VHH binders against Profilin-1 (pfn-1). Designs and how they scored, part 59

Target 1, 132 residues: Profilin-1 (pfn-1), of Caenorhabditis elegans (q9xw16)
Amino acid sequence: MSGWNAYIDTMTAAAPSIKRCAIVGAADGSVWARTEADNVFKASEEELKTFVALFNDVTQVPAKGADIEGVHYVVPRTEESLIFGKKENTGFFAVKTKSAVLIAVYEGPNEVAAQVRKAVESMQTYLNNAGY
Key: E = the ipSAE of ESMFold2; O = the ipSAE of OpenDDE; V2 = 0.75 times the mean of E and O plus 0.25 times the DockQ between their complexes.

## First folded at step 7 (VHH)

Design v60 (from r2 with T57Y; framework vhh_4orz_3; at its last look DockQ between E and O 0.80; V2 from the best seeds 0.00; counts 0 for: grease 26.2 > 24.2)
Fold by OpenDDE, look of step 8:
Structure v60 (fold): chain B 132 residues (1-132), chain A 123 residues (1-123)
Amino acid sequence: as target 1 above (132 residues)
Amino acid sequence: EVQLVESGGGLVQAGGSLRLFCAASGFTFSDYAMAWLRQAPGKRREWVALISYAGDYDYADSVKDRFTISRDNAKNTVSLQMNSLKPEDTAIYFCAAEYSFDWGDSTYEYDYWGQGTQVTVSS
């Protein structure tokens, strides 16, 4: 899965506010790639399995929020293939492709969120077109 | 016309309590997440609490276990119970509504804001 690391690097480089990223299997939450070194994406396999299952019914997510890396995020709203969460000066964007879920955790004020969303949705489009 | 009107602010001694109230009108309140933010003198505006339209909520670390956010969709209201207040909680507190991103200027901001209510905690 070393080829997936390139996509992690692309997302991480898209905005300075993006701190950690992961690409996981949409079916089971298995980790395909994630940020390492100083910004390790730390979500457990059990947590990711639960997380990706949220996409089975996104309409329920705002009621219970989402947990990533042991941190609870309020989810203001969802779209069919998009879940985003907020916590103080941090947040995440998660998008679902045909076979994967892309997760980007960011730090910063609300103003940075648009760039983070653009980054993950751009990758979403690319991977979907590639059949993933 | 969209309106968010805060109330409940005032002067209180350290250790005291206040309950802030925000009344919303002019938009579909039940579709929006509601937030409380605050701005102290000389400081940037900071996030305090957020509650989704479905009732899930979270707090800034600095107010966790002291503040409680709640909403009533039938009445178009959001409240902030503030207990064990500290001088560092002194600020103007704003009610804000959040629905969508603003792609026009490539930013994400709250859609609607109140004028704010002053909270002063004396030592």
Scores: ipSAE 0.811, ipTM 0.898, lowest interface PAE 0.5, mean pLDDT 92
Fold by ESMFold2, look of step 8:
Structure v60 (fold): chain B 132 residues (1-132), chain A 123 residues (1-123)
Amino acid sequence: as target 1 above (132 residues)
Amino acid sequence: EVQLVESGGGLVQAGGSLRLFCAASGFTFSDYAMAWLRQAPGKRREWVALISYAGDYDYADSVKDRFTISRDNAKNTVSLQMNSLKPEDTAIYFCAAEYSFDWGDSTYEYDYWGQGTQVTVSS
């Protein structure tokens, strides 16, 4: 298992409602690690390049939403380094670190969103402290 | 006092149309995302449509080509145009508002809810 794959495992263990997630380069959307096998995170490089660019100005994101894995999400909320998107009983949290964007797609009732946010923000803090 | 008041519900034949309205007061409406949800008898409340404070929107797949959400920040209203109604659209429809709770260890929920308006679609 590569070192980046271990971070995927850490996030999914911390928040079991995460069904797919990825760590991608903040500059270009290149995939450093992602969920695989039965829960493949299937966004293309082109889609991810567009997605990470949303962090260049998060205040513009609620006007147009965000697309991940070919699914459109309405974005009711952003913060300086966080984008939250919603679609029916699913959603995503994405956070930016110094070098990367962490993306977690969750499924389930609304009450699971807090654990997903905690998992991605904890990893954001860890990676930032490690220089990433 | 915060209020969300739905109106426009009623009885309609399958294939018909209704327009729901939600009037908001007691908060800064233009800062909030607005949603329509519905609850059929014996079922969980489900998401129907959401519109961000800046105007992006989406729908549940089951209603996508039939329903249209819109908002008017000057009048503090959100509406749901419902066309080509089917018996499975029968439900209480709720308006809800979302800015954000503090999500520390708390469960995510909409900040405000209306009391709902009944929509009944007969065959």
Scores: ipSAE 0.499, ipTM 0.785, lowest interface PAE 1.9, mean pLDDT 88
Fold by ESMFold2-Fast, scan of step 7:
Formats: C-alpha cells, structure tokens, sequence
Structure v60 (fold): chain B 132 residues (1-132), chain A 123 residues (1-123)
C-alpha cells in the first residue's frame, strides 16, 4: 500500500508493546496497511467489515464484545470514537478517523496499555488533521 | 465512600463448589465492568474472569468451563460460581471494578478493589 506502512511503523515505534496493527477503511474495513511477516495482522476482510461497522453505534458494543483475528475481546467501555477490548494479558485499541479505523493489538501487562492508547490517539489526531 | 466487599470464600474439598459474591457501593455499579482476580501463595495476581457492564464475559483458560461470572445491576452484585474446584484454585479472590479509562489518563488498571476472600481447596 502507498505510504500507509510508514504510519504503521510510527505507531509501533511509539508503543513497542503493539504486537500487530492495521489501518483500515472506515466504510468497508478494507486494509490500507498492516503489520506483516512474524507480526502479521490476520483479520479477514469479512471480520474487518463487521468490526468497522461497530463504530456506527459504539454504545451497543459492550453487550457483545468484539472479534479481531478470530479472538473474542470483552469491551469494558467505549468512548465516542474509541473501542478497546481486553482478554487476559492481551488487548486492543481501535479509533475511528474521518476515513479510517486504526486497530492496535498489544500483549503484556495492563500498564503498557496507556502507551498503546496514546500512540493510536496521536495517529488519529494526525490523520484527522490531514483530512483522513 | 467506594466499597467492594467479597464473601462466600471458605474451605472445600476437591471437586466441590463455592459461590463468591461481591457487593458494590459508592459508585455507579451499572456503568463499570467487573473482574475477579486471584493470588495464590507465592504467586503474582492472576486474572480469572471479566464481565462488561452489559453482560459480555470471558475467562482465563485455567478456569474456563468450571467457573461462571454473572452480575445483577439492580443489586449492585457480581458473582463467581466455582465448580469442580481443584487444589490449584486455592487463592485469595479479589473483586475489582474496571477503570473507566479517561482521555489522557496514564492509569489502565482496575479503579476499585475489594479486600479479598480466601478460598482453600483440600485434596
């Protein structure tokens, strides 16, 4: 994908506890960029289409949770443009911009989650300001 | 004043059952996810189960199919039904309320904790 991989690299450099991440289209879940090789983000197109549709009404998400890479996450809370999930020693943060959804899966103790959230929120702000 | 008060712990034989309760007060219980964690002697705290405010739930692999988490928002209570107990389940069990992560907050751990209740499973 054209240039979008640089943003993946920026997020993973800012929060090393991010194990896999992707930038996908907000309308359809189409992958613009994702981590590859040993850290490949494995979500299917159908799963991503379902996932981005959760942002149409985030208040419904805690009742059902969210599935990413075939893994079910409990969603404790949502905020206007933020969904986050937890499962044992792993979790994710997903944020919506005008045109994209950023998804970051992390592994490790909960105290690293704040760094991951900051990384995805910083990128969310950047992309919104850039018109994405 | 925020309080989480666990009850229902005790001594039980292997293969037995216990039901733990956590009574919450001093915050809007129905807005918080609730969790059970445990700490065995000489071990770090281990996550056991989590339930969202709206009822979706998950379990640690070590207790899956044996434990059931549930909540009653009208009574401000979360419960853990523990079946087929094993000596390895011996621990202090803690109730915790999942932090409502605020924008810019650096804390991601549970906002409120109970004092714990002892569960001892004898062989």
Amino acid sequence: as target 1 above (132 residues)
Amino acid sequence: EVQLVESGGGLVQAGGSLRLFCAASGFTFSDYAMAWLRQAPGKRREWVALISYAGDYDYADSVKDRFTISRDNAKNTVSLQMNSLKPEDTAIYFCAAEYSFDWGDSTYEYDYWGQGTQVTVSS
Scores: ipSAE 0.512, ipTM 0.756, lowest interface PAE 1.5, mean pLDDT 85
ESMFold2 (binder alone), look of step 8: mean pLDDT 83; pTM 0.835

Design v69 (from r2 with Y99V S100T D102E S106K E109T; framework vhh_4orz_3; at its last look DockQ between E and O 0.02; V2 from the best seeds 0.00; counts 0 for: pae E 8.2 > 2, grease 24.7 > 24.2, SAP .672 > .668, placed apart)
Fold by ESMFold2, look of step 8:
Structure v69 (fold): chain B 132 residues (1-132), chain A 123 residues (1-123)
Amino acid sequence: as target 1 above (132 residues)
Amino acid sequence: EVQLVESGGGLVQAGGSLRLFCAASGFTFSDYAMAWLRQAPGKRREWVALISYAGDTDYADSVKDRFTISRDNAKNTVSLQMNSLKPEDTAIYFCAAEVTFEWGDKTYTYDYWGQGTQVTVSS
């Protein structure tokens, strides 16, 4: 827990357009850490379990989209360990590590998306290298 | 080279239906998410519906359950079925390839617009 909350802070500091984020278990969607207080990441347990299962076959995700926090996102494209979702001028990036899924929900114009992706992928690399 | 050509607009009574059609050429249509937007007199352009290249859809709340976006990748077309039309739906409707995606280490934005087709809903 001590290290997990710090990773939330690191991602939100690296990309200020991230409004909410979470680190959840890749197997079951259990919440290891999330943004709290006025910007609570509030996806349900059922929704997170469904969400992390999308990484079992990311190639099927663009046909179905993805739901988080009760919002449906169109998924334009995916990569092996990355799902990108869009709805209007908001979106999310989610990346999978060995043990976890990192989810960042952002607001802003299209140029902001690259910064958000960089923030979550940097953390993905760090956690993978640490054995998580 | 890139062309998006809308058709199917017209005058319709409130409660009626119209189907808008967009023919696309000059790009690999099956690689793009497609959208419909509209602009009412004196208003800013607003998003109406989006369809991913693989067929997943989403809608603005104001048209949800009344409008249906669909695509035919074999014919390079996207359409918008509009039912239960209201005077508030009066606008010029535009077909667009307007999506943000990330591929590799780059972010891409595509903004292709047709000339629009007028939809007028009489009270």
Scores: ipSAE 0.012, ipTM 0.379, lowest interface PAE 8.2, mean pLDDT 83
Fold by ESMFold2-Fast, scan of step 7:
Structure v69 (fold): chain B 132 residues (1-132), chain A 123 residues (1-123)
Amino acid sequence: as target 1 above (132 residues)
Amino acid sequence: EVQLVESGGGLVQAGGSLRLFCAASGFTFSDYAMAWLRQAPGKRREWVALISYAGDTDYADSVKDRFTISRDNAKNTVSLQMNSLKPEDTAIYFCAAEVTFEWGDKTYTYDYWGQGTQVTVSS
C-alpha cells in the first residue's frame, strides 16, 4: 500500500542489508512508518522521543552513545544531520530532514554500511526537496 | 600512514589479569573510535570492545564485566584491562581504528596494523 511505507520500501530495496527501519517525526519521535512482520522495528515511542532529541546537539552524542530497540550503540562520529552507531557486526544510520528522522538498522560487514548510508542520505535529500 | 602497535600480551593462569596497550600514530587519534579484536587459532576474528573518541564504550557479551577499554588522547594510546581471564580468552589481540571515508566513498572500516599481541591463558 501507498503512503509513508512506500519510502520504507524504497530504502530497503536500495540497501537489502537494512534489517529494520523507520521514518519518525523530528519534533516528537512519532512513528510515520516502520518495517513490520518479519522485520518489525521494535523501538517504543518513548525511546524514539529521546532519540530524535539527540539531533538538538549532535556534538554531545559520541560521549553517551545512542539507544535503539533497547540496544546501546557507540556513536563514532556525527555530522550536522547524521548520527550513526556501531555494535559489532550491526549498526544504524539516522538522518534528520526538515520534519522527519530516518532510522535504518543494518547487519553485516562494513562494506554494506556504505550502501545503507547512501540509501538513507538519498531519501533525506528527496524528503527535504519535498518539504518534509 | 596509520600505524598501530600492540603490547602487553603474555602467558597468564586462569583467573589472572593482563593489560594490553596500543600506541597509535599517523592520524588524528582524538577524532576516531578505537577497537580491540581477537583471533584464536582456526577461528574468525572476533570484536571484543569499542570506545568512541569521547569515551563511550561497548563490549562483546563474552567479555562484558571482565574487560575494560580506555583511552588517553594526549598520549595517543588505547588500552584493554583484562580481568578474570579464561582459557577461551586465548588469542592474538589486535588494535583497530575505525576510519571513515568521505567524498565518493562512504564506507566505514577498521585498519589493522602490526602483528597483534599474543595472550595465552592456561588452566
Scores: ipSAE 0.452, ipTM 0.737, lowest interface PAE 1.8, mean pLDDT 84
Fold by OpenDDE, look of step 8:
Structure v69 (fold): chain B 132 residues (1-132), chain A 123 residues (1-123)
Amino acid sequence: as target 1 above (132 residues)
Amino acid sequence: EVQLVESGGGLVQAGGSLRLFCAASGFTFSDYAMAWLRQAPGKRREWVALISYAGDTDYADSVKDRFTISRDNAKNTVSLQMNSLKPEDTAIYFCAAEVTFEWGDKTYTYDYWGQGTQVTVSS
């Protein structure tokens, strides 16, 4: 699935605050693509399997938070296909498509969240329209 | 810290009315567009109404002519008058402060929102 790397590059380039990204299978958390080199997305497939399963019932996620790359994030709220979390000056946005989960980990103040969210949601829309 | 506290929700019969209120703090209220969003069970959160810092309003098609959004900058409040309510209006309603910025040739918007208030419209 080397073609998925292009989408990683697109998301990563969307905002300087976005540090790491991954595209994983919604069903099993298998990694389709991820940032590499100096900004390697480090979550294991086992962790990702647990993470993507959160989308089965997003209403419970705020009570427990979410773990990505061994880091525990507070999840203020969720939507049907959106989970986002915060930890100090870091956070993540994760959106679910028809077949995938897109994850972007970012660093910065709250103000950067707008751009990060829009980046992943734009990709979400694109992939959904493409049938993924 | 941005704080948005919604109130005014409840149970109402179809055709009835409710008025939602939102008290905002932790930011310069007058500089931001305010909005109401709603989320029905098993559905995505959707935009309902928007009022700009200048007072311009916009509405989702599904609520046009039934809902009215207003703001009071002196009190840091935004309100949603909901008339002619329908069962399909049942949802948790969220008050939101919108942050809008330009990036490239696109405009991006992100919302901060409160805990929400439940609105239930019975048939």
Scores: ipSAE 0.041, ipTM 0.366, lowest interface PAE 3.9, mean pLDDT 89
ESMFold2 (binder alone), look of step 8: mean pLDDT 82; pTM 0.832

Design v70 (from r2 with Y99I S100T D102T W103Y S106T Y108W; framework vhh_4orz_3)
Fold by ESMFold2-Fast, scan of step 7:
Structure v70 (fold): chain B 132 residues (1-132), chain A 123 residues (1-123)
Amino acid sequence: as target 1 above (132 residues)
Amino acid sequence: EVQLVESGGGLVQAGGSLRLFCAASGFTFSDYAMAWLRQAPGKRREWVALISYAGDTDYADSVKDRFTISRDNAKNTVSLQMNSLKPEDTAIYFCAAEITFTYGDTTWEYDYWGQGTQVTVSS
């Protein structure tokens, strides 16, 4: 029901290799918008609450990894407001804004991953500038 | 110069065990995730195991509960303990390092590959 679905469309248009993505509340992991239908983002509310709490101390995340949609990802590195994970030929990028966390799951080679990161970080910048 | 050198491969009977080693040099080993991949004759390369710089691990479903990846940052080595080997595990095994892209992109790629070590499992 939110206008937030337009931002999902913007990210997937910028990086078509995003298979599933969502915008969730940073405080509780509540879903503001997600991809639907054949690309439905399937993470549970409990999983998302656990995931957004990782941003409270990103330096601890590479030791334990991250779970998205019931899939465990090894986290090779983190930055202050960025967690990214890898599994086989898939991966994710997650970035935190003032009040939201953007999560994008992608599939493909490293060139694809770079484009997905740029799309997610562009949206992170936009939302921070909009006060979110 | 970045170098990855695999060792420990050989011939083993089904149900046996092997331990593979990868010696890394030319980069700050303790800062990078390390992976093992394999390529069987006539097949595409497939991922086997991954370990973060801080020790979190993940495995391909085909090797889960049989293989264990570990690292020794003091010796710049990553190893793969292979138990309950099957003929289907026959492949050349490669060590790879995941690095961040230049120019500020926070992605990874397997830019650094070893020559591989042959594992042959007979029935």
Scores: ipSAE 0.363, ipTM 0.672, lowest interface PAE 2.2, mean pLDDT 84

Design v71 (framework vhh_4orz_3)
Fold by ESMFold2-Fast, scan of step 7:
Structure v71 (fold): chain B 132 residues (1-132), chain A 122 residues (1-122)
Amino acid sequence: as target 1 above (132 residues)
Amino acid sequence: EVQLVESGGGLVQAGGSLRLFCAASGFTFSDYAMAWLRQAPGKRREWVALISYAGDTDYADSVKDRFTISRDNAKNTVSLQMNSLKPEDTAIYFCAAETFTWGDSTYEYDYWGQGTQVTVSS
């Protein structure tokens, strides 16, 4: 719990196009850390519980999409531990570690998507190596 | 060679309907999200609608509730049903296959046709 906000700060510094992000428990969607104040990550715990359960079978996600902060995103495709979505000029990347799911919502042209993914995957690697 | 061939455009009165079609070849159609974009004379290209390979959809606010995107993975086609057309919908309509390239840091669409012209008169 304590200190997890430092990882939020690291991700948003690495990819300035991230508007809001969170680190949540993979088992239940409980919030470990999230952006706050003017850029508060608004997802409810009920929504996050539903969202993290998507990682139990990522192959079903493109058929139904994903909801984050009450916004529906089309999911063009998924990978083993990655779900990403698109909505015009916004999108998200979510990656699963051993015990966490990292979610980053971004805004901007498609050129920023790879930078956001890189930031999220770098943190995923770090947390997995740290045993999380 | 990836090819996308649009058809179904034409001249229609305001309030009318048109159905656009896109035939895709040269890639594994069922693995890609498909989109419709449009470009009015002298304006920038704008996104209209998106459909995942499995059928989930999203729309630009300007066309929501009037347009419906659909696809047929067995026939490699995507279509756009346009209802309640307005003069502001006048544009060349393009279909696009959404691609994601990690190596060059882009997420982009592929365009392979000249589109299909839609003209809405008042």
Scores: ipSAE 0.418, ipTM 0.701, lowest interface PAE 1.8, mean pLDDT 84

Design v72 (from r2 with S100D D102T G104S D105G S106T T107S E109T; framework vhh_4orz_3)
Fold by ESMFold2-Fast, scan of step 7:
Structure v72 (fold): chain B 132 residues (1-132), chain A 123 residues (1-123)
Amino acid sequence: as target 1 above (132 residues)
Amino acid sequence: EVQLVESGGGLVQAGGSLRLFCAASGFTFSDYAMAWLRQAPGKRREWVALISYAGDTDYADSVKDRFTISRDNAKNTVSLQMNSLKPEDTAIYFCAAEYDFTWSGTSYTYDYWGQGTQVTVSS
């Protein structure tokens, strides 16, 4: 638990329904930290590069959706710094900071989505205030 | 008054096809994602298909490659084309509408629901 891995642990502790998550560079999708072992975040480097580029124009995202870990998610809405998607009983929230994109994949019904969003947005605020 | 009204249900033989329609009124249809869900007797309601306001689609594994969801924003209608029907597809089919309130923590993801239409597939 050092460096950026501590923030992964903070998010998963705040929202136990997060199954996998990562913190990646906003410019290139390079992985700064991710869940490992039994909860390994499996997105490829090329997939993450494509994913972070979605934040360049979020208004186009609902027409094409988003792919994370080879899974296609329908994106019902976007905000300037927030993309979220749904697939059956799973979903994700992704938020952009100054230098990073946080991606959290969760499992469960909509009752848990609010807690996951809160955890991700709290970390977004913290990192923005820290200059990231 | 918000309404979602399903139609097109009925009896069909295994291997057959059926097309369901959902007519929406009382809200700005083109701003909402639309979904189809189904409930068989004695089973939990399960999600079948979703289409975003902009047209991207997703499907449950059980219906992938057999069902197609589409929408017509000029007519405020969402439809579900059901091909290669199986007895296991027998259920009441509901359409539902969702804006973006996944963080509200509601018991169901969707803001609005129809009353459902019965689909029966005989073996």
Scores: ipSAE 0.358, ipTM 0.637, lowest interface PAE 2.2, mean pLDDT 86

Design v73 (from r2 with Y99P S100E D102S S106E E109R; framework vhh_4orz_3)
Fold by ESMFold2-Fast, scan of step 7:
Structure v73 (fold): chain B 132 residues (1-132), chain A 123 residues (1-123)
Amino acid sequence: as target 1 above (132 residues)
Amino acid sequence: EVQLVESGGGLVQAGGSLRLFCAASGFTFSDYAMAWLRQAPGKRREWVALISYAGDTDYADSVKDRFTISRDNAKNTVSLQMNSLKPEDTAIYFCAAEPEFSWGDETYRYDYWGQGTQVTVSS
């Protein structure tokens, strides 16, 4: 149980359909914590740096999509601090806080996606209120 | 009324090409992601391709690099260019408009469905 790993555990407990997730620095995409072992979140430093930079102008993202772990996701819409995408029965939700970006990759149907989104947005609110 | 009308299906030999069209009316087309799905006789309906309102695309592994989905928001149309067709591509092809987060799961109800167009690929 390291500090940031506790938040990874909280999110995966709240939404068991999260297959992999990470908390990364908003400025540089540096990994603060991630799922490990059989569900290790795999993304290069370069990919994460590119991904967090998408939050500089989320309105451009639906035209080009987003890449996470070498997988291209179609992004149907974005909100000010939320990017989400879909590929077949796999998807992701990513939210930006003051200092971090939370990324959760999931598999499953629409009701599962809704549960994952709720878990990620709940954690976003908590971290923003805590000054992160 | 809300309507999706597919066209462009037919008989083609293996290795050939077909272009399918879907004309949409009765709703704000540019607000919807559009998908193509197919169903072979006696098989489950499967997702084939997806396009966002802004044009980004995704494809099932079985058709990747052979099929191309595109849309024209000014004309309310979505199309599917099918190249290097195989006998296993034989199916009725449907276009559909659906809410986000329902893509790639055939168990979900799409907001709007077309009637379908038959594609038959012979060897």
Scores: ipSAE 0.131, ipTM 0.469, lowest interface PAE 3.9, mean pLDDT 82

Design v74 (from r2 with E98D Y99R S100E D102E S106T T107V E109S; framework vhh_4orz_3)
Fold by ESMFold2-Fast, scan of step 7:
Structure v74 (fold): chain B 132 residues (1-132), chain A 123 residues (1-123)
Amino acid sequence: as target 1 above (132 residues)
Amino acid sequence: EVQLVESGGGLVQAGGSLRLFCAASGFTFSDYAMAWLRQAPGKRREWVALISYAGDTDYADSVKDRFTISRDNAKNTVSLQMNSLKPEDTAIYFCAADREFEWGDTVYSYDYWGQGTQVTVSS
């Protein structure tokens, strides 16, 4: 049985500037897979539950921002299934599928951010097509 | 077409305050995140503060609790209130705007920079 860590590996291979990444349940923020060791994704269960609930009404997010791993990010824009945040030279992309939320935290300039977004959106499409 | 014009810079003594303004034109201001950056003599530009179109803010550690960024979408203006100024805050301050049509970019675009306003803090 293939584990969800294979999808983490696919995203980080596609965008090496992803520093930390996770796939969590859309309903409760339960962790299905995350980066480990030197790149361990450190968000608490409570923080993830709060984060995935942001997708219930993304229009409220730019007014308050989003917190991931205890770090506050300004959210410049949202789409129905996309929240992204920015902080200096770091940021994140989070996308919602039918049953999951993919979160990727990255570091680097605009070119890096574009690659991370592409990797996360490609995985979103794949998982939606697979029924997740 | 896009223009950002900074104002409010000047000479101030350490411990003093200044308020910078940025007037924007040529784009739909309320759709853009706005940032302030600064460049001190002999140093690289550094990011100072960021505000989303809806008002959420973030700050560089060096200015946190001293500077406040705000915006007035009706007037197409971003401001930066600078309190407890230090000599190390001496720099040219730039206003910048994020590209609304490109996802994944940083909150500022090099194409949408102002000319800058000089802030000098004396000891």
Scores: ipSAE 0.227, ipTM 0.588, lowest interface PAE 3.5, mean pLDDT 83

Design v75 (from r2 with S100E F101L D102T D105S S106D Y110F; framework vhh_4orz_3)
Fold by ESMFold2-Fast, scan of step 7:
Structure v75 (fold): chain B 132 residues (1-132), chain A 123 residues (1-123)
Amino acid sequence: as target 1 above (132 residues)
Amino acid sequence: EVQLVESGGGLVQAGGSLRLFCAASGFTFSDYAMAWLRQAPGKRREWVALISYAGDTDYADSVKDRFTISRDNAKNTVSLQMNSLKPEDTAIYFCAAEYELTWGSDTYEFDYWGQGTQVTVSS
């Protein structure tokens, strides 16, 4: 069984309002693990390659937004290792670690978004400390 | 005080075009996303277009490829260019502003609203 799926399970248990998520390689967007079955994360490998390249210069992202699963999200601002966005009734948080990018798509009110961000940032810290 | 003042509405034939304007005052315009929403008689208000302070845009499926939202941060204005108008576009159009740094809810949450401008599209 892939060890990377355990991190997906940990993150979704911490924030059940995460609808879909994935852990992908920071260099190429290759999928290491993602939610499956009824909550399958549907982004193509080409889209993910484009998405992870956004972390090469996050200052350009607010002018262009970001695309995940064929959905265009408006990005209000970025931080060095954080991109987040909104599309009416949905949102996402994406964080970069040493070798990975975590992407979580959620739906819910502001309190839910805050919990999702906390879960994603906690996992980012854990993976960075573990050398990933 | 905060004000959003719409203009440019009117009567137009199906297939025609209109350009709406919104003049903003009383707040730091560049900290806010600007949007256009509309309400047709007997229907709920719906969002149609949004533009972020940095210029990225988003559109409802019903108006995509026909409407274009733009903003001029130096003049504190936002505009909506409406092309290929249809009778179902008939509505009161509202300008709205959302403080971007607080985005985190599951919907666009508008802090300020204008009074609206009537658009009527005849067949």
Scores: ipSAE 0.333, ipTM 0.650, lowest interface PAE 2.4, mean pLDDT 86

Design v76 (from r2 with A97K S100T T107R E109T Y110F; framework vhh_4orz_3)
Fold by ESMFold2-Fast, scan of step 7:
Parts: C-alpha cells; structure tokens; sequence
Structure v76 (fold): chain B 132 residues (1-132), chain A 123 residues (1-123)
C-alpha cells in the first residue's frame, strides 16, 4: 500500500528495460517502495544502508565498486548525485534527491542504458521539485 | 599517439595458463578503466575483464575465478592472468581503453588500437 509505488510504475513505463528498482531513504536506506512479485528488488536493508552511504563521498566509489542484490558492479566513474555500474548483461543507475535514493537495475545491451538513465534522472528532477 | 600493444599469447594445452600484457602509451593511463576483450573464430567480440582506474575489477561469467586482471600504473601496463584454460578460450585477445566522448556518458565504451594477441588452447 505504498503511495510511492506510483513512481516506480512511472519509471518502468518510461524505460521497460528496468528489471527491478526501488526508492529508499537517503539517510538510512529504508525502503519506501520497490518492484514486487516476480520482479522483487532483493537487496537487504543492511546492503541498502551501505549503498546510500556511498553518496556521502562519491569520489571513493570507483576504488571499491558497489554491491546491489549481492552482485558486485564496477563503477567506472563518478558524477555528482549519480552512481552507476555495468556488467556484461546487467547494470544500474542510482541517483540521490534531497531525501531519497532511486535505484534501477536493468538488463540488456548498452543501447538501453541511455533510456534507463534518462528515466531515473527525470524522476530525480521530479522528486526534487516536489520537495523530496 | 595513443597506442596499446598486446603480447603474451601462444599455444597451450587445456588446463594450462598464459599471462597477457598490454603496454599503453600516449595518454594518462591512471585516469582510465582498462579492459580485455576477445573474439573467437566465427563468433562475436565479447568482453572478458575490466579494471577501473582505481583498481576494482569485474569479469564475464565464462572466465570468473579462472582469469585475473591487474594493472601497474607505474609501468602503464594492464595484464590478464589466464588459468585453467579451455579450448573455448581460443580467441584473439584485445586490450581496450575506456573511451568517453561526452560528459555523462554512462555506458562502457572502449577503444583498442592493437592487433591483439592470439591464444590457442588445444584439445
């Protein structure tokens, strides 16, 4: 019954290559909404707490990478408020807003990455404008 | 100018090992991710291993736990240690530098200039 599920639906409609995603609290990694059922986002609360702490200093992330759903991703470079990683068949984009972190895991070739990034960054802008 | 030169390939029997080297020049080596890619006869090019500019690594599932990528920033060299080689590892191996053309490019994109080094694993 989370109202935040509407934002998950908006992102996945904009970029169908998103396989799993979540909106979590920036301070503690608490889950506000995530994909469910056959597409359940499986990251533990401990893993999410560790992940959101990466935004405290994104410049350190390429040295250690990032772990999502027990999968290790190399982070090839950093950008302000954006962490992304890539594997052969999977990748993720994560963006920080004022109070939330949006995480989208996608599958497919590199051509779909641009659509996923656009969807995630559009939602980041929307939530920041809404005061989140 | 920018140049990548691969070496270390050869013929080896199944279960053996080889170490590939890539000597890089013409750019600030320590600022870029480096990768190894391979192309087998009649097959598409595939990514094998990646090392970030800061040393974190990733591998294709087919080579996980058998191959190890490493870099030496003082020597501008990236290497690939290949253990427990299988006939299906037979390919030309290419060294590649991360290529970024626009601020915010969020996908893996690589350049390679070398002719590659041939690895042949028998039987």
Amino acid sequence: as target 1 above (132 residues)
Amino acid sequence: EVQLVESGGGLVQAGGSLRLFCAASGFTFSDYAMAWLRQAPGKRREWVALISYAGDTDYADSVKDRFTISRDNAKNTVSLQMNSLKPEDTAIYFCAKEYTFDWGDSRYTFDYWGQGTQVTVSS
Scores: ipSAE 0.252, ipTM 0.546, lowest interface PAE 2.9, mean pLDDT 84

